# VHH binders against Uncharacterized protein F13C5.5: the designs that were tried, part 20

Target 1, 168 residues: Uncharacterized protein F13C5.5, of Caenorhabditis elegans (o76565)
Amino acid sequence: EICPMDKHAICNTGHLSCTCSVSQEDEAPVPEISCNALIARDLETGNFPVVSVEFDLNNSAEALEEFPEDAFRDKISSSLRVDEEDVIVLRTSCVGTDDTLTIQFVILKKDTNSSALPFAIEDLIDAESIATRMKAMGHLSQIANLDVDTIEYTEELVDLEFEPSNLE
Below, E stands for the ipSAE of ESMFold2; O stands for the ipSAE of OpenDDE; V2 stands for 0.75 times the mean of E and O plus 0.25 times the DockQ between their complexes.

## First folded at step 16 (VHH)

Design r5 (framework vhh_enristomig; at its last look DockQ between E and O 0.56; V2 from the best seeds 0.00; counts 0 for: pae E 2.2 > 2)
Fold by OpenDDE, look of step 16:
Structure r5 (fold): chain B 168 residues (1-168), chain A 118 residues (1-118)
Amino acid sequence: as target 1 above (168 residues)
Amino acid sequence: EVQLLESGGGEVQPGGSLRLSCAASGFTFSDYYIRWYRQAPGKQREWVSAIDWGGETNYAESVKGRFTISRDNAKNTLYLQMSSLRAEDTAVYYCAADSDLYEGREYWGQGTLVTVKP
């Protein structure tokens, strides 16, 4: 089962690979830098503009052991006609429930240097525009064989289970 | 010059039908993500219907089963066939064309008024 997450979750690939969920049940140290290191968040609130997708795992995720990130990124890239490598996942969270999964992601602008970390807001496609467009796409009612419950723009990142000190 | 021009608006009785048109000039609809919006007096603009890149259509719940969006590539025109019209459908209807997210271009028409009343 995807939720609850018993282990740390790693998102993205290559130099953008990062820990997008920290499990309190996993005594092992986090294997990658926190995904917080990828973005320039508000220093006071920790907020950052993202697209948030909430999945209903009931009747859709019984056969899945983990979040199908590759399929998710592929569906987002093909539907929005962006490069898959520009779709950056920042959070995977069960938010204290076994029935819902929240994914928060951003999309890089075409001219953004993907090696210039952390990404600022001006390096990303407007998240509100992305969310608005996605809501109008009927075929995005299901992504990666998971039922989509809500798509929204938010500046509030879901907290990791606890804040790791792996920013380097 | 890029332009979107809506037409077909007017007054109609409840239960009636109306077909809106949106003619594009200066660009090709088939290269864009196209949507209909509407704005009632004193209300926020709301999404009504869409045709995506692959020609897939979608509708707001409030119009589903009553409205049909279509596109004529030869005429470079978008349509919204409205049936079983209700008083709450009264609004200015807008056509919107969006480029891919990388280009970030949005084109809007001036709108056409639809009034549903006895």
Scores: ipSAE 0.652, ipTM 0.858, lowest interface PAE 0.7, mean pLDDT 92
Fold by ESMFold2, look of step 16:
Formats: C-alpha cells, structure tokens, sequence
Structure r5 (fold): chain B 168 residues (1-168), chain A 118 residues (1-118)
C-alpha cells in the first residue's frame, strides 16, 4: 500500500512550502504532511478552494526535480500586488503525467497572521477572484521560467498523502 | 467617479505610427497595474501591453519591438506608442487598471478604434 501518486509532494512542517518530490524512505520517520495542516479542509470531502496552475513542461530541456517556489511566490505577489508572505503554496504535483506540473495555492487576506494555522476560508482572498484576475493578466503565460498551460479555480485539492512505514 | 478615456485612434497606412492615450481620473494612477488590450472585429480581446507598479513594462510577442507603453503620473495618463503598424493590428484598443488584489477593483475604458488600411 504505497502512496498513490506517480510523483510525490511532501510539505515540511514549520515552513509554508511544498515540493514535487519522491517520498523519502530512510531510517528516520517521514514527517507529517504539513500542507494538510495549513488549511481547515472540509471534514467530509477534503475540499478547499484554491487557485490551480498547471505548467506545460514539454518545452523544458530537463526534468524538474524541485519547484522554484520562491520565484513563483515572488511573481504572484508582484503581479497581484500582495505581500509575498501572503502567498501560500499548498500542493506541488506531477501526478498523472511526465509533462505537467500542478501548483495549488491560496492568498491570505491583508494583515492575516501567517503563523495562525490552520487557515480557514474566511482568512483567504476568494480563490475564484484570484484566478479570474490572473487569467485576465496577459503577462502570466510564464511564471518562474515555466510555461503556464492553465489557471483555474477549483475546490479539489490534488492528493497529498503520508503513509508511515516500518523503515527507520 | 472613476474614469478611463482612450483617445488617439484613427486610420493609418501600413508601416505607419500612432499614439494612443488613456486619461484617468478619480484614482491615483501609480497605485494601479495598467494595461492595454485590443479586440479585432468578431474576435476575443487579447492583451497587448502592461506597466506594473514599479514601472516595468511587458509586451505580447506580437507587438514586441513595435509598441511602447509608458505613463505620466503627473498627468494621470497612459500611452501606447505604436510603430510599424500592420493590418493585423486593426482593433478597438482598451486601457484597463487594476488595484492591488486586497482591494480587488478593476476599471476599463470604452475603447478607441485603430484601423490599419491594407
């Protein structure tokens, strides 16, 4: 019973970041999934409203082993004129393809304490409004030197799963 | 009372030049992300150019090297200098301004027609 993702993302606790990576198996236990701890998801569905950006990797020369989150956050914050620390990346996923990367994020409302976890929907700028503005902006066809395929509002988070192992 | 008013459109020969203006009133122009769009008859609007809060300019590939966006904050006016015009540049040109995302305000002008004769 292995994680169902073809390419895995692990969210580090204590840092508001997620990466597209293979699950680590080592003598130390795998950390808890901190991206799920960042938001107060619906208990029944697991849904949470996010902006979903899909990147087309076909024009990239080599496989992307780590998402350039700082450059992504910087571009989003400067384009939308929000504080960079308010841009919270929740999911980084390559699942289902070799050629696409999916990033899901939210943006905190002005003056929200970024350390007050978990964030509720009311702490966040409306994700559909963010996606609508981003699609209207013409210069977001590339973010962090990656080609953008789609920008969409969704409530369906990409699966992110921690599975404890007997490996130490 | 917030307004954006485009002007400077008209007919021009291929290879010619034209300068569009967008006069803004009712807001501080430097606090906004400002942009030009265009819409050819029967087509969807397409982004042309933008200038961000720090003055950094961006252009669609189809207009790079031919169009120059600028703004004059003292006059609350946005400009689009168009050179080397082609028939494909024929469209109604709109200016638009976005506030920061926290405020979430968006303003559009009524447009000005540019016609490049074949």
Amino acid sequence: as target 1 above (168 residues)
Amino acid sequence: EVQLLESGGGEVQPGGSLRLSCAASGFTFSDYYIRWYRQAPGKQREWVSAIDWGGETNYAESVKGRFTISRDNAKNTLYLQMSSLRAEDTAVYYCAADSDLYEGREYWGQGTLVTVKP
Scores: ipSAE 0.423, ipTM 0.643, lowest interface PAE 1.5, mean pLDDT 74
ESMFold2 (binder alone), look of step 16: mean pLDDT 79; pTM 0.785
ESMFold2, look of step 17: ipSAE 0.299; ipTM 0.585
ESMFold2 (binder alone), look of step 17: mean pLDDT 79; pTM 0.787
OpenDDE, look of step 17: ipSAE 0.605; ipTM 0.825

## First folded at step 17 (VHH)

Design k47 (from k41 with G105D; framework vhh_3k1k_2; at its last look DockQ between E and O 0.88; V2 from the best seeds 0.00; counts 0 for: pae E 2.1 > 2)
Fold by ESMFold2, look of step 17:
Structure k47 (fold): chain B 168 residues (1-168), chain A 119 residues (1-119)
Amino acid sequence: as target 1 above (168 residues)
Amino acid sequence: QVQLVESGGALVQPGGSLRLSCAASGFTFSDYYMRWYRQAPGKEREWVAAIDWAGDETSYEDSVKGRFTISRDDARNTVYLQMNSLKPEDTAVYYCAADSDLYEDREYWGQGTQVTVSS
């Protein structure tokens, strides 16, 4: 199960790895690369503008051990005609219910150095424009064989309080 | 320079059919995502149908699904909307739109063609 508990944010990225996290304050941290290290977010709030995609897992045909990030990035990049390497997944989160999965991502501007971390807002394509374009396209009702429930712009990035590397 | 020109709008009886065309010029047609929108009097413009760059992916607003079909002909730089089983609530000005890749984030619109479904 990719979302066994509703208190967890899960990040299962490949090339640019994010740390899967739990929201429970009592769990011991594990050493891992944090998705917070990818972006220069606001020091006071932790906010950062992202595109948030919520998947409805109720009718999924397969039990997944991890989010199919490569298929997600492939679909996003082909649909928007951007380079796959410019699609940066920041959060894979089950916050809410075990029947939903939320993916939060950004897209780098063309010719941005993907190794010049952390990324600032000015390195990124405007997230509201991305969300607007994706909603208008109509063929993104399913991404990576998962049913899409919502696509929204938000500045409320899911917090990686414990930042573990646990993947399920 | 860039032009999208809709045609084929007409007055038609309920249950009838129309085929709308949108002829494009001034850009590389195969690099653009094509959409149809409509705007009824006193209403906001609403999305109707879309077709991706290769014509492999199509999508439709729920109220037209199964009745309307979008297609494209890259050799003629034209996108079509086949409209069957027309209803009075389909009465609107229909607009063609074209979207570039996300890096450019450009959007072009046609002038619209009037479709009226009435007895």
Scores: ipSAE 0.365, ipTM 0.610, lowest interface PAE 2.1, mean pLDDT 75
Fold by OpenDDE, look of step 17:
Structure k47 (fold): chain B 168 residues (1-168), chain A 119 residues (1-119)
Amino acid sequence: as target 1 above (168 residues)
Amino acid sequence: QVQLVESGGALVQPGGSLRLSCAASGFTFSDYYMRWYRQAPGKEREWVAAIDWAGDETSYEDSVKGRFTISRDDARNTVYLQMNSLKPEDTAVYYCAADSDLYEDREYWGQGTQVTVSS
């Protein structure tokens, strides 16, 4: 089962590969930089807007051992007609419950230099716009064979699994 | 000039059928995700149906599933809504919407067509 997470989660590929969840049950060291380091946070608030998708794991995820990130990114990219490489997953979280999975992600604008890390907020497509579009597409009730419970945007990343802070 | 023009709205009896059309011009129709919305008197506009760019994937609001069918004809730059087994609660102004990819982030709306279901 996907939740609770027994291992650290690594998200994205190539130079964007990063830690999107940290598990206290994993004896292995944290292998990558935290995904929040990919985005330049607001200097005053310390936050940035992201799209948040909450999945219900009670029915569709019994056979899955981990978050199907590739399928998720494929569905997001195909549905919104953006490049898959521009879909950046920042969090995978089971914090607070074992029957729900929260995925937080952003999408780069078309002309963004993907090698210029960290990305500025201005390099991202508006999270509210993305969430609005997704909710207006009735076929996104399931993503990567997971039942979608809620789609929203938020100014805050959820905590890493079993970690109380996003400062690292 | 971008235009979406809905047609086919009418007064029908319960159990009747209507076919709505939305003719598009002024943009590349095949590059847009198409949707139907409706707004009943005193209510907010609600999503009804959607069809993807290729016409391979469709989705519907729960209350219209099995009764309504969305389709598109790219050669005619037109999206359709076949409405069967109409009910009084289907009475509304029906709107056509076209959505681009998120890079372009364009959205176009028609002026709407009135559908009235009454005995």
Scores: ipSAE 0.634, ipTM 0.831, lowest interface PAE 0.7, mean pLDDT 92
ESMFold2 (binder alone), look of step 17: mean pLDDT 83; pTM 0.840

Design k48 (from k41 with S59N; framework vhh_3k1k_2; at its last look DockQ between E and O 0.55; V2 from the best seeds 0.49)
Fold by ESMFold2, look of step 17:
Structure k48 (fold): chain B 168 residues (1-168), chain A 119 residues (1-119)
Amino acid sequence: as target 1 above (168 residues)
Amino acid sequence: QVQLVESGGALVQPGGSLRLSCAASGFTFSDYYMRWYRQAPGKEREWVAAIDWAGDETNYEDSVKGRFTISRDDARNTVYLQMNSLKPEDTAVYYCAADSDLYEGREYWGQGTQVTVSS
């Protein structure tokens, strides 16, 4: 499945995948756990260390109805040689721009119990180390057939809307 | 104990061809992502090409696309860089690098081999 964060995010429990509505006509499952509930965020700031990938949509924006999350996770896991199930997408967002898609993700340490939610920073591979490795690899100018603009470490997690809506 | 040894660097004429080799030892070669970099004197090291663990995916820096080909021979623990249509701007020390999986997060480098393209 794909998780475009058009206006909000819905995450399926137990599968560690993101499910979002991308248009009013798309189906969106009701979440048991939001993407915010997957991680133990900082109480004062809402911050959490993540890898942030920004895609330039100028050549593909009109065709992108759904974010290809499975292809993204496949490319990340094969490039970094980790289990695909350890790649956790927390945010997909194009809020505030028509030309950019932002994906924020983390990677679980090997053999982490994926049912032990919420994940703390200690359950995750250091996000700054991930971003440094991805930049050094030199071949991630395109991921999931989307053009990569930037890859960076950040603690600023993209905001979610207060209440998701399935109504059309 | 881990070693990467580049070879095959030489003086060649513009338009010529050269094949670089990087022999690896001290690790399970098929578990590593392999890359080539280059560095001209007084300049920053730049990425040239990469090949994944299985050899199924290759990637190149724009200025070498169509001229350079990276490949790997896991039976010989060696990665190659076939360099065709060489230009004076390709003159550099070429380095081989190997990356472990992210769980271990290890990176290894060779000592480099000199390629000089001039008449």
Scores: ipSAE 0.343, ipTM 0.602, lowest interface PAE 1.9, mean pLDDT 75
Fold by OpenDDE, look of step 17:
Structure k48 (fold): chain B 168 residues (1-168), chain A 119 residues (1-119)
Amino acid sequence: as target 1 above (168 residues)
Amino acid sequence: QVQLVESGGALVQPGGSLRLSCAASGFTFSDYYMRWYRQAPGKEREWVAAIDWAGDETNYEDSVKGRFTISRDDARNTVYLQMNSLKPEDTAVYYCAADSDLYEGREYWGQGTQVTVSS
């Protein structure tokens, strides 16, 4: 089962590879930098806009042990006609429930220098526009064989599943 | 000049049928995702149907499923909405919309065509 997560989740590929979920049950150290570090935050609020997809795991996720990120990115890129490499997953979260998976992601504007980290908000396609389009398409009720419950945009990332204290 | 021109709207009785057309010009039609919207008096504009870039996938809002069919003819730069088993609640101005990829971020709208379903 995808939730609860028994291992840390690593999202994206190459130089964008980052930790998008931390599991309390994983004895292994967190291997990558948090995906939060990929995006430059607002200096005042500490936030940035993202697209948030909530999946219902009650029916379609029985055979899945982990989030099918590749299939997810492929579906997003093909449906919206963006490059798969420009779809950046920032969060995979089961916080609060075992029956719901929340994926938060952004899409880079075309011709964005992918090596210039962190990405500025101006380097991202407007999250509200993305969410609106995804809803209007109507065929994104299922992504990567997962049932989509809600598609939204938000200014806040969901919490990691587990935030270990660095004081220990 | 970019244009989307809807046509086919009319007054029909409940249970009747209409076929709406949306003729596009001024842009590469095949590169756009096409949608139909409608707006009833005193209500917000709502999504009705969509057809993808290649015409391989179609989708509908729940209230029109099984009754409405969206299709496209790229050779004629036209998108259609076949409306069967029309109901009074289908009364609205129907709008055609064309959406580019997210990189271009372009969206075009028609002026709309009036559909009235009444006894």
Scores: ipSAE 0.596, ipTM 0.819, lowest interface PAE 0.8, mean pLDDT 91
ESMFold2 (binder alone), look of step 17: mean pLDDT 84; pTM 0.850

Design k49 (from k41 with S30D; framework vhh_3k1k_2; at its last look DockQ between E and O 0.82; V2 from the best seeds 0.00; counts 0 for: grease 25 > 24.2)
Fold by ESMFold2, look of step 17:
Structure k49 (fold): chain B 168 residues (1-168), chain A 119 residues (1-119)
Amino acid sequence: as target 1 above (168 residues)
Amino acid sequence: QVQLVESGGALVQPGGSLRLSCAASGFTFDDYYMRWYRQAPGKEREWVAAIDWAGDETSYEDSVKGRFTISRDDARNTVYLQMNSLKPEDTAVYYCAADSDLYEGREYWGQGTQVTVSS
């Protein structure tokens, strides 16, 4: 079963899901907040600037049972030389064709208080700059043993289906 | 300050080979991700090759794979681009670039060296 909500991460094949990843040191027993509560989105559009990574699962060695978030964050942080705790995954989604996975994330500026929610754009490293640097790094054609199809800057967040505090 | 100086650009015939060098000066060359770009007249600057901090991972634009090789010599603070089987479309000014960590977000560029593949 992929990314149950009680594990601080949700990734469902064919369903929209959210991964609420906040610093482990600040984490209460299983976070109870929605990923929407992590960020100060534009109220009219719901837009928020993120880096969007799409994975092509056709070439994966095994069926994906859960997103390897720790390995993803480790690869991103080591490649860009930032602290792993500053890499915040906002969306994990298997929506699209049967063989794609979309991860949307941001990176906190150094010394940002990760418990001061919601994060505003000024708390984050510029997402367009991150995406530009990542695309120039050919060694990111595979992350966490998953084949990368695209890396792009976008403001279009994948829609959340599950809201922990508001859902039946 | 970090400075990048490219050299080795020349006029070569199609099918020829050329090695570019990029000499870096600064305190910690092995802290930088190194890249080669090129810019042909009237075109946008395009990425060619990259090599990571320790030289363990290399990558190449599809059009140069198997023909170009990037390498680094940390003792000499130098990155190289060995270019084989050169084609007229490889004609460009070649630039070396270095990236700091993402928090600093600094990008340093050399002045470029001209490679011309003619005939």
Scores: ipSAE 0.371, ipTM 0.619, lowest interface PAE 1.7, mean pLDDT 74
Fold by OpenDDE, look of step 17:
Structure k49 (fold): chain B 168 residues (1-168), chain A 119 residues (1-119)
Amino acid sequence: as target 1 above (168 residues)
Amino acid sequence: QVQLVESGGALVQPGGSLRLSCAASGFTFDDYYMRWYRQAPGKEREWVAAIDWAGDETSYEDSVKGRFTISRDDARNTVYLQMNSLKPEDTAVYYCAADSDLYEGREYWGQGTQVTVSS
């Protein structure tokens, strides 16, 4: 089962590879930089806009052991006609429930220098616009064989599943 | 100049049928995702149907599934909405929308066509 997560989750590929979920049950050290580091935060609020997709795991996720990120990115990129490499997953979270998976992601604007990290908010396609378009398409009720419950945008990233204390 | 022009709206009795057309001009039609919306009096505009660029995938809101069919003819730069088994609650102004890829971020709308379903 996808939730709860038994291992840390690494999202994206290449130089954008980052930790998008931390699992309390994983004895391994966190291997990558947090995906938070990919995006420059607002200096006052510490936030930035993201697209948030909530999946219902009660029926469609029985055969899946982990989040099918490649299939997810493929569906998003093909549906919105953007390059798959411009779809950046920032969070995979089961916080609060074993029956719900939340994926948060952003999409880079075309011709964005992918090596210029962190990305500025201005380098991202408007999250509200993305969410609105996704809802209006109507065929994104299922993504990567997972049932979509809600599609929204938010100014806040969901918490990692587990925040280990650095005092230990 | 970009233009979307809806046509086919009319007054019909419950159980009747209508076929709406949306003729596009001023842009590369086959590069756009096409949608139908409707707005009833005193209500917000709501999504009704959509068809992808290639015409391979269609989607509908729940209330019109099985009754409405969206299709496109790229050779004629036209998208259609076949409406069968019409109900009074289908009464609205129907709008055609064209959406570019997300990079370009262009969205075009028609002026709408009135559909009235009444006994």
Scores: ipSAE 0.708, ipTM 0.872, lowest interface PAE 0.6, mean pLDDT 91
ESMFold2 (binder alone), look of step 17: mean pLDDT 83; pTM 0.838

Design k51 (framework vhh_3k1k_2; at its last look DockQ between E and O 0.69; V2 from the best seeds 0.00; counts 0 for: pae E 2.03 > 2)
Fold by ESMFold2, look of step 17:
Structure k51 (fold): chain B 168 residues (1-168), chain A 120 residues (1-120)
Amino acid sequence: as target 1 above (168 residues)
Amino acid sequence: QVQLVESGGALVQPGGSLRLSCAASGFTFSDYYMRWYRQAPGKEREWVAAIDWAGDETSYEDSVKGRFTISRDDARNTVYLQMNSLKPEDTAVYYCAADSDLYEGYREYWGQGTQVTVSS
């Protein structure tokens, strides 16, 4: 397969991140911290302002086995001069296409308490400003050895297939 | 206060060279991402080149790649644009821009511009 994330969005675990997976509501309890539990998203739409990066996988010189999240976070944090721990990847998705990979992320404001979940929009650096900065840099045509197609601000967060119902 | 001042714009013949300078003051220069833009009369301003705060990463618009070189001198608080093999299509007002630290809020700072004219 050309896309490493064939059936669902996954968030890696870490200080401010979680592993998200799809499961049956009645069969497999999800982790205590879910990517949907990280943010206070709109209850009606599920929307949340994020930076969305789309990668074009057609020109990749190397086969992807999994998304290199650490390399992505490292490049983002160094390029934007923010702490790597403040870069929160909320979505990694290739659902709906075999030749693209979509990464959606946010960045915490400096000195935000990482245990005060869920994060609200006011806890985060303005996503539109982040996207504007990244577009203006010009040197982000490749991140983590992947060809960048699009960088944009959006409020349309990619849906997870199954939301956990077992969290308190 | 923050100030960017471009200089070095001139009238040159096609095939010539020109070096633009952008002197910065009122901020810690090494903390800023620096860019060059240009605007021809009646056209939209377009990005030309960029250099990160450390000078490690540079980037160029396709039509100037291989002809223009961006560089920075942190000791002089100055960013440069060396323009070689100039063409009439390079005629424009050239602007210097600087981007603030995201943790302090996003702010863009712009210079007043310097005119470059390439004509036989």
Scores: ipSAE 0.335, ipTM 0.591, lowest interface PAE 2.0, mean pLDDT 74
Fold by OpenDDE, look of step 17:
Structure k51 (fold): chain B 168 residues (1-168), chain A 120 residues (1-120)
Amino acid sequence: as target 1 above (168 residues)
Amino acid sequence: QVQLVESGGALVQPGGSLRLSCAASGFTFSDYYMRWYRQAPGKEREWVAAIDWAGDETSYEDSVKGRFTISRDDARNTVYLQMNSLKPEDTAVYYCAADSDLYEGYREYWGQGTQVTVSS
């Protein structure tokens, strides 16, 4: 089962590869920088907006051992008509529950220099707009064979798995 | 000037059918994701149906599946909602919405709505 996570999770590919979940059950060291480091935080609030998708794992996820990131990115990119490489996953979290999975992601604007890390908030497509679009797409009730429970935008990242803070 | 104009709303009996039209102007219609919404008295606006740019993919709210059909005619800049087997609970103002491409900056355009009343 996907939750609880028994291994650290690495999200994205290439130079954007980062840790999107940390598991206390994993004896291996945390392999990559935290994904929150990919985005420049607001100087006043310390946050940045993301799209948050919550999945219900009670029915469809029994056959999955880990988050199907590739399928997720493919579905998001195809449905929203954005490039797959512009979809950046920041969090995969089961914190507080075994029957729900939360995925948080952002989408880069089309002409964003992908090498200019960290990305500024202005380099991202507005998360509220993305969430609004996704909610209007009834076919997104299921993504990567996972049942979608809620879609929203938020400026609050969920904690890394078993991590108390997103500041590091 | 961007305009969406809904038409076809009427009073019908339960079990009846209606076809709503939404005529678009002032923008490149084929570049937009099209949606139908409805708002019943005292309730929030709710999503009803959607159709993608190419018309290849359609989606529906659960309560209208099998009864409603969304389609688009890009040559006429029009999106349609065929409503069959209408129920009293389908009574609402129906709104057409056009969504722009996210890469081009997200924009929503809305019509003024058309009244659909299902009553015996």
Scores: ipSAE 0.511, ipTM 0.749, lowest interface PAE 0.8, mean pLDDT 91
ESMFold2 (binder alone), look of step 17: mean pLDDT 85; pTM 0.859

Design r6 (from r5 with A50T N58D; framework vhh_enristomig; at its last look DockQ between E and O 0.56; V2 from the best seeds 0.00; counts 0 for: pae E 2.5 > 2)
Fold by ESMFold2, look of step 17:
Structure r6 (fold): chain B 168 residues (1-168), chain A 118 residues (1-118)
Amino acid sequence: as target 1 above (168 residues)
Amino acid sequence: EVQLLESGGGEVQPGGSLRLSCAASGFTFSDYYIRWYRQAPGKQREWVSTIDWGGETDYAESVKGRFTISRDNAKNTLYLQMSSLRAEDTAVYYCAADSDLYEGREYWGQGTLVTVKP
């Protein structure tokens, strides 16, 4: 099952690869940097505006072993007509249960240099606008063959649960 | 000037049919993501149907099997064929067009009223 997560998850493989989940204590050093390194989070709160998608994993017809990130990014990019490389996943998280999965992502503006890390809010498409557009579209009740429960804007990035070496 | 103009609304009996049209001017549908919405008096606006850039269609569960969306890009016109109409389908129907997200522009028509008598 996707939840609880494996020891860690790597997102954005091939372009801006980073660790988006660390779920086991005592994990050996994770092979990629934390996705926190991609973004200029607020120094006081750790907040950063993201789109948060929650999936309901109940009644899954298949026993999924891992989150199908490529299909997720493909669906988001095709639905919003942006380049897939501009869709950056920052978190994959189970919220203390094996029946829900939360994915948090941002989208780069067309002119953003993807090598100029860390990204500031100004480098990204407004997350509230993205969430509003996605909710208005209506056809995103399922993404990557997973049932979508909610799509929302938030400034609260889900914490990486273990191994501080991947945290900012 | 950019406009979306809905037409084809009217009064029908339960079980009846209507075909709605949405004509675009000032822009090209093939560059936009196109959809139908509806809003009943006193209710929230709800999504009805979408046709994407490649012509793939999708429908709200409440209308699936009864409504058909289609598009004629040469005429810059979107259609919604409605059949087996029910009282709960009574609403103002809007068409909407979304640019790619980089530009983030969204256009709405002024709506056409569909009334299904109880």
Scores: ipSAE 0.333, ipTM 0.665, lowest interface PAE 2.5, mean pLDDT 81
Fold by OpenDDE, look of step 17:
Structure r6 (fold): chain B 168 residues (1-168), chain A 118 residues (1-118)
Amino acid sequence: as target 1 above (168 residues)
Amino acid sequence: EVQLLESGGGEVQPGGSLRLSCAASGFTFSDYYIRWYRQAPGKQREWVSTIDWGGETDYAESVKGRFTISRDNAKNTLYLQMSSLRAEDTAVYYCAADSDLYEGREYWGQGTLVTVKP
């Protein structure tokens, strides 16, 4: 079962590895910096645009123990014709339910230096454009064998219950 | 100059068939994410069909099984074969071409009118 999450989740790889989910059931400390630290926040709102995908877990997710991130990124990159390395997952959240999973991600512009953290909002492809494109793709009704319920863009990133220190 | 030009629209009876064309100039369809849209009088524009870079096709639920999108790379033309037409299919049909997300270009045609009536 993906939801509820029994442990913290780490998303992305290498220098982009970050905590994208915090589990109340996990007694371990948060192992990585929060993924929101990868993106430079708006100074006023503290937010930035992201693509949000909500999955229905009632049928397709029974055999999965965790979010299939690699398959997700592969599907996103192949469908939208972007480099997989430019797809950055920021949040995996059950939003207090067992039946729904929300994934929030951004896509870097092509010439973005992936080592230049944090990424500026200007380094990201417009989230609304991404969401619009995805909505027009019926074959994205399933991603990584998960049933897609909704696709949208939002200025709000789902909060982590325990935000790790971003000072290091 | 980049241009999309729709054609093939007209009046047809319910149950009839019609094939729309969208000719591209100034760019190559095979390099783009291509869609058909339609807008009925007094209604919002709605997505009808898609053919992506790899040739995968998608359809709105309302037209699935009745419409077929295809692309002729040699002619640089997009098609929409419509069958079993209904009154509710009456609309101006538009073709749209989008580049990859990195380039961020999109092009639209002027549309072609399809009227389904007895």
Scores: ipSAE 0.316, ipTM 0.704, lowest interface PAE 1.3, mean pLDDT 90
ESMFold2 (binder alone), look of step 17: mean pLDDT 79; pTM 0.793

